# VH-VL binders against Sex-regulated protein janus-B (janB): the designs that were tried, part 3

Target 1, 140 residues: Sex-regulated protein janus-B (janB), of Drosophila pseudoobscura pseudoobscura (Fruit fly) (p54365)
Amino acid sequence: MKILNCFSLIGQCAKPILRTYTSPAADLLKLPRVDIKEGKLRYLLLSVYIHGETKHARTVVRGWNTDSHDDIYYKNVRAMEKLGLCTKCLGGGKMDNDESARKIKIHGSCKTFGAANHHKTKEILLSSSKYKNFNITVKK

## First folded at step 14 (VH-VL)

Design q1 (from p1 with heavy chain G106A)
Fold by OpenDDE, look of step 16:
Structure q1 (fold): chain C 140 residues (1-140), chain A 120 residues (1-120), chain B 112 residues (1-112)
Amino acid sequence: as target 1 above (140 residues)
Amino acid sequence: EVQLVESGGGLVKPGGSLRLSCAASGFTFSDYSMSWVRQTPEKRLEWVAYISYGGSYTYFPDSVQGRFTISRDNAKNSLYLQMNSLRAEDTAVYYCARYEWGDWEAFDYWGQGTTVTVSS
Amino acid sequence: DIVMTQTPLSLSVTPGQPASISCKSSQSLLDSDGKTYLNWYLQKPGQSPQLLIYEVSNRFSGVPDRFSGSGSGTDFTLKISRVEAEDVGVYYCMQGTHFPWTFGGGTKVEIK
């Protein structure tokens, strides 16, 4: 009579990954104001906020190598939704960013969202540690 | 007045190398992107290279990709085209051209060109 | 690559008469932002190309008002309302919407 020792599979209780629910307010404060690439870019000026708390909105610049402003918008909306944040587009345009020259040129508009306030975009870029010493030109 | 003066053209054998230069004057060279455009013996115009203001990024067509390099020295107001592995189809007049980004999106000024002949 | 087709290949015009040059692209030159980067250049005999028209219809600085550009999508036209002797040369269209940038084959304008 071979006693088959039923080794009890001790169910490893998967420790609940405590998703540190960062408050949407904490995530909004940590959100980078500038995320732009080098090269010929399309950019959007976005207002990110907590639902119902529009007075505390954070204005951010997003500039990517893409053929469509919509790609920038939808990627950012999905990223903000995961943080419990709302996104409003304030407009867009084109940007030429040469980091070696420390030069940025800004112009144009977005077909879907209109033209951003390019001077506000310049102000936000210059407020960043990376771009504070750049020559930023807004073209008509 | 804006001036662009090309040099370094000549006769070269297939598989050879040549370096073109362009001297810029009459404008702030570092504020403009630059290009090379060639004109074939049949008078066809072909864009061959682009370089940004500080040279941080470049573009090429597939016809010259991996064989040509574009560079600039903003302190010398100079643009360069290094051409390697030259072919008979690279025979052309090579123009230095200023590209105005954001205003015209065009080549607004051209040099007089320098002739490159690739022959056996 | 975008193929740019110019017609006619050559045009002989009496001074004071109008001229028209067509440029067709193999694909739409309209970008996602509603911009169309089509330029026209003139190469006079023994000279380098010079910019005439940018973004379909805008005359470059110093270009006479007798030059006009029009078109959309894939079909573009350069018009000269009254051809002068100084307008002799080869005209090229260029697209700057898509990489690589490409030129038309040129249209030779001569005086009769």
Scores: ipSAE 0.833, ipTM 0.899, lowest interface PAE 0.6, mean pLDDT 94
Fold by OpenDDE, look of step 14:
Structure q1 (fold): chain C 140 residues (1-140), chain A 120 residues (1-120), chain B 112 residues (1-112)
Amino acid sequence: as target 1 above (140 residues)
Amino acid sequence: EVQLVESGGGLVKPGGSLRLSCAASGFTFSDYSMSWVRQTPEKRLEWVAYISYGGSYTYFPDSVQGRFTISRDNAKNSLYLQMNSLRAEDTAVYYCARYEWGDWEAFDYWGQGTTVTVSS
Amino acid sequence: DIVMTQTPLSLSVTPGQPASISCKSSQSLLDSDGKTYLNWYLQKPGQSPQLLIYEVSNRFSGVPDRFSGSGSGTDFTLKISRVEAEDVGVYYCMQGTHFPWTFGGGTKVEIK
């Protein structure tokens, strides 16, 4: 009677991937204030905040090559929700960004959200390391 | 006064190449997007090329895409259209046009044009 | 591409009489922001095109008040309230809402 020693395969406990739950506050602070493309853009000015903590809102600019401001809004809302962040649109417009010329023109409005404060948009762009030396014109 | 002066038109064989130039004056050239618009012998107007303020991006219709290149030298107040693989249907008067973005969204100034004839 | 259809092809007008030119687009020129980039150009005999009207109804600088633009969606009209001898030429509509930008075939205006 040969006793077959059943070697118990000790299941390698898969180390739980510690999802580093970055706090929503840490994610809000790390959120880029400016994400714009080159070219003829639609843009939104967004207020991003933690639920109940509107005093610490971060205003951000998002400018994409898209035919709709709504595409920018909903993509950003979904991205912020994944971080536990809330998004409010402050308005929008159009932007022409030529990075070779270091020139940005801003005008217009969003049908859904109204016109952004284009001067606030300009201020945010100029506060960025990438666009600090750009000639930014707000059209009438 | 805003002035746009085209040059470099001429007779060319099919499959040939030509380079058009436009000299701009009377405005800050680097503040405006520029375009080429052509007028066929039948007097049809056709947009041919667009270039941004510094030339970072360009647009073309499918009719000239891959054959034509638009460029600019802002230091020389000059716009260029390089035309390659020319066809009989490219025969036209070629106008240099200023495009105002944000206020008019239109071609607000045009040159006198330069004639390009593509013939065997 | 958006096809721009102008009517009539030609118009002969007595001086002081009104003129009307229609421009129809194959698709709506209204963008998602509620802007419509329809322009009108005049090409006088032996001259380059010149801007008359931008964004459907706005007169360009130096354009007389006898010129007016109207319309929405796909249907646009240029009106001249009292045609003058200096208004002779070919009128073109142009859409700038969608790439590629396209022009109408032109309408020739002549004096009787």
Scores: ipSAE 0.847, ipTM 0.907, lowest interface PAE 0.6, mean pLDDT 94
Fold by ESMFold2, look of step 15:
Structure q1 (fold): chain C 140 residues (1-140), chain A 120 residues (1-120), chain B 112 residues (1-112)
Amino acid sequence: as target 1 above (140 residues)
Amino acid sequence: EVQLVESGGGLVKPGGSLRLSCAASGFTFSDYSMSWVRQTPEKRLEWVAYISYGGSYTYFPDSVQGRFTISRDNAKNSLYLQMNSLRAEDTAVYYCARYEWGDWEAFDYWGQGTTVTVSS
Amino acid sequence: DIVMTQTPLSLSVTPGQPASISCKSSQSLLDSDGKTYLNWYLQKPGQSPQLLIYEVSNRFSGVPDRFSGSGSGTDFTLKISRVEAEDVGVYYCMQGTHFPWTFGGGTKVEIK
């Protein structure tokens, strides 16, 4: 798996937001574990953490109706950077989220980041209040 | 064993409406997304509508967006296409097609089609 | 919208001889998942279309091995190693990578 060098973003772009009204630790705790849309989606499994504190990383699921996994990745990296957080992609795939049927189908991969552990993704979805009663299948 | 049977086609004046039906059998209908695909008199194939297996979301090309709606009744194993504000360019044979997500990502079974003619 | 261009428009083939059909897309059909969703359909006379090939080169269930698909990016080919009478009809390529999904204009194959 590849990881972006979040220290290069700090050195090249902007001052760290760690000096704002919020703390990265508080923002990490408030971060939703699941943020997926309804539809035929691409998704990524992301590890989010405070710079240099990977032992307290939070694994999150992000799914969006877009043409490329890269769109999902960079949108999330930028959002986490504003919170003082680093992001590592753990892989991706595809997801079909039909909320009326309360069913989610998961399979596939991402060319850039490889296949996510889809069973971990399912576990995270089932732990959420919105998706805990969904029928979630991982398709080969 | 998989069967899709369309009905409801006919002759309609421009600006009129029609509702097409598709009766499905030989498979668990509620497990599959469905589409309508049309074939023009010039034999061009055009995808027209997509509905998810639970009916939660739909997709349309710009050519029919806002004029056509797609729906399904999983208890009746039926798929519908409501066509409003019909134009001459909507003249076609309309096929009901099953979509396989995850495996082939394709329309794997098609009905026999029903003919819609829009003429003044 | 992705334009799918097929050549030739029609093809007359001596029985038992090969046939080759080209399909070109106006942009790459490579998905960010690493797959290419280029499908081929056959519409025999008086019938509805039927799936032949999915994901460039995979034969659908019951499709004879004389059918093969190849290509990548924007350039794709369907080959029939030896054309039989039952292969007569119109062949369509279709891209399923980007909405709206679009078809090629068709290639009519007939026996001469």
Scores: ipSAE 0.531, ipTM 0.823, lowest interface PAE 1.9, mean pLDDT 90
Fold by ESMFold2, look of step 16:
Structure q1 (fold): chain C 140 residues (1-140), chain A 120 residues (1-120), chain B 112 residues (1-112)
Amino acid sequence: as target 1 above (140 residues)
Amino acid sequence: EVQLVESGGGLVKPGGSLRLSCAASGFTFSDYSMSWVRQTPEKRLEWVAYISYGGSYTYFPDSVQGRFTISRDNAKNSLYLQMNSLRAEDTAVYYCARYEWGDWEAFDYWGQGTTVTVSS
Amino acid sequence: DIVMTQTPLSLSVTPGQPASISCKSSQSLLDSDGKTYLNWYLQKPGQSPQLLIYEVSNRFSGVPDRFSGSGSGTDFTLKISRVEAEDVGVYYCMQGTHFPWTFGGGTKVEIK
């Protein structure tokens, strides 16, 4: 009685396809500190960091022409996750950004995440090349 | 004392154009965003244009988008509304209104209004 | 567009009597900042509108304390505790939460 033995000479390759990745640390350093639109904006102050490594967090300002702060949050969380980065919201508010007048007005809060430290937001804006010479007003 | 004075209203045929002006005084005009609000013959109020305090951005409802243009001259404390392709439904009293930024989201001071009549 | 519905359409009040005006919106006026931008305006005969109440319940400068606002979500009320002759005119609610900003149809208040 004849039993056919099947065996394979093809070995199993354990090595994955090598990919070149931008490191999360390099991606964190490349993040713009400020990314805001012109107009009447909602904004969030976000802490971005490598998961488990909060000592190197980077605080960024993100402002967009939307009806809800949640839209800004989820857009940024998705973008950061693709880079291997974690995001924590530090609060939010509103901005009126009139670039021809070189003026920004900051106020308000976010229901979901609370009020951001608007004075910290102003400091970050003034540290950027685009907004360093703007007149920036904070109102509680 | 905040004062807003509109001018430039009148009678115009459908398809025509008209330019409204608003002279502002009693406040620092360049610190405030501005709007035009109209009141129809049926006494309904309708917001029709918004311009930022420096003039860098504007907003319009769909009913006038592409036909109306809002502008300002901060050196002259003046606000303007250019109305093109006018229609009968644009017949209204047009008010210049000051927008208060921050927690109000309201038109806190209004002018006396100027009347626009669009009729063939 | 958010539809703002006011009731009643008109109100005839004996001097010194209270008045109440309802404003209902077709969707919530609660902003994602946690505030509700529901405002009230009064247009007296022959005058332009004037701001009366902002953010539901805050009286604008110079507005007498007989005016009060209340409400949340989609349902709002303006009350006048004792109507006086100077209070005659048309009252409008307005929402400032969502573009385009929209007004109610108005409530005419007159004295008997």
Scores: ipSAE 0.432, ipTM 0.795, lowest interface PAE 2.6, mean pLDDT 88

Design q5 (from p1 with light chain F99W W101Y)
Fold by ESMFold2, look of step 15:
Structure q5 (fold): chain C 140 residues (1-140), chain A 120 residues (1-120), chain B 112 residues (1-112)
Amino acid sequence: as target 1 above (140 residues)
Amino acid sequence: EVQLVESGGGLVKPGGSLRLSCAASGFTFSDYSMSWVRQTPEKRLEWVAYISYGGSYTYFPDSVQGRFTISRDNAKNSLYLQMNSLRAEDTAVYYCARYEWGDWEGFDYWGQGTTVTVSS
Amino acid sequence: DIVMTQTPLSLSVTPGQPASISCKSSQSLLDSDGKTYLNWYLQKPGQSPQLLIYEVSNRFSGVPDRFSGSGSGTDFTLKISRVEAEDVGVYYCMQGTHWPYTFGGGTKVEIK
């Protein structure tokens, strides 16, 4: 996976190709700040922005039940490129989301991008309507 | 300190059902995900079920998917395995195992096991 | 599924002599978080498995320092520097990097 590994390290932006044209600013507003699955997850903390406008970046949490952080990154980069948006990875980790217990445990890192600021991830989760009343623990 | 005690094993005919129980003590049960691991007569170890600490999600290998269900009652410190459509290949000692998650992952404490024999 | 292959299938060891057990995985056990979730268990005769080593090389609480683990990628080794009578049993490696969890076939260690 040389191509995928190179893509995950650099975070390159390419020209968007869209079936239905929409403005990048509108698409950025539509992005959920939190999109995580239930379960044992790998997660990334991502900065999403219109190319050249990093001061107005939006920080989002993405957690998926896959074998690799690179899968999460590649999926999100491709999706954002189609919307005319750039993506920078701010790090990653692991997350155990048990919604019946209203508990989320956060820990770990991503080899490629390092550890995310898990306390920032916790803040973003608690700001959401779905997770605002969860017990969220950042583990060592 | 940590104690896990399985029960409910026995002899059952192919196609039959059994429900296994595991009583936990000596730790905060609701903080831990749990699993069932079985040991065949040939002494091979096979993971067969996983349940999250709150019970919100479960995982199974293909060999038992659709036939086994796992559940827990955190108020009673109890873990359960419902086994349906049993086959001769399900004959094993079934262990209740605590799953550690964090800096490392794995089964840190195991019960003494309960024997399930599936035979005509 | 990740296949875990242990060699040898059995060992017969004079007390006080070293022992070495190999575990090979069909895929790398290096997780994308940078850790390798390879654990070792010992099942003594008539007992349940007990954890010896986690994450390749870390001894679990109460495990004597004569046990050591090493390896990376797909190749892992458990060593016992001086085998004692209490070390007899079946040793299993287990991987927790890839879903589903899988175990090696076991290595029986005996005193001769």
Scores: ipSAE 0.436, ipTM 0.798, lowest interface PAE 2.7, mean pLDDT 89
Fold by OpenDDE, look of step 15:
Structure q5 (fold): chain C 140 residues (1-140), chain A 120 residues (1-120), chain B 112 residues (1-112)
Amino acid sequence: as target 1 above (140 residues)
Amino acid sequence: EVQLVESGGGLVKPGGSLRLSCAASGFTFSDYSMSWVRQTPEKRLEWVAYISYGGSYTYFPDSVQGRFTISRDNAKNSLYLQMNSLRAEDTAVYYCARYEWGDWEGFDYWGQGTTVTVSS
Amino acid sequence: DIVMTQTPLSLSVTPGQPASISCKSSQSLLDSDGKTYLNWYLQKPGQSPQLLIYEVSNRFSGVPDRFSGSGSGTDFTLKISRVEAEDVGVYYCMQGTHWPYTFGGGTKVEIK
């Protein structure tokens, strides 16, 4: 009598990851206004909004160690699309962020998107808890 | 006037260590990134080290990576280069250089240099 | 690393005559933002290097108008319209677009 060991396939009920479909509005409100790295950066000023609701756009700063502003743009666009959010670039530039010194220097432009309003970038940085006490210089 | 004065050069054996210093004056030292640039006996210029204006980040070429460290004391207006595991090819005049970032990138002011000789 | 090649290695010039120095990079020095970080330095005899030209064509403060820089991409030129005795030294191009920053081998300018 060969005991057929019925390997009970314990159906791992993949608990449906209830992706809590956070509403695009909730995701927009939770979106960090500042995401910059330390070092010599390229940065973009981005307007993030819900389609058709441009009045409630959130302006965000993204500054990364990259050789191209386009890399920052496309990564952010893809991230926002996953949240059901639209992205418009408001321009870009370069940033030198030294966190130990609590200093940031901002200048330059993006070839594809033009120069950001660097003063607006400074305001957004200073509105963050992390950078509120930084000395931020905008170079011409 | 911007002044940079290097010191600490000398004769050292291969595998030895040396610490260079640069005293800065005539500008707000903490507002500028700094570098070391060396000039070989053959008169070739080689960038050696970079440090940000607060010292948060540093860069090195592969030729000195892991052997050299750059540091600064902004309260003393001083830049340092610690050189370990020195080699004959490290023989050079070492210049302290102020680094401009923004409108352009590069070295706008240089010290008079200090000589490092690595010999058996 | 970007190789910077200067030509000629040495130049002997009669005072008042023009001089021209070429600098070629192994790669384009144009960044993604349309900036070109090419600088020229002069090292006078017994002195440290001093900045002459930044971003291809901009004279540094106190640099005489007889000095001019030009070029794009990989090919750059320093010109001296009328060489003076004080212009004797070694000229170096330097690229600041790509890390590590690199210098040309130098061009020695002498007076005849």
Scores: ipSAE 0.859, ipTM 0.914, lowest interface PAE 0.6, mean pLDDT 94

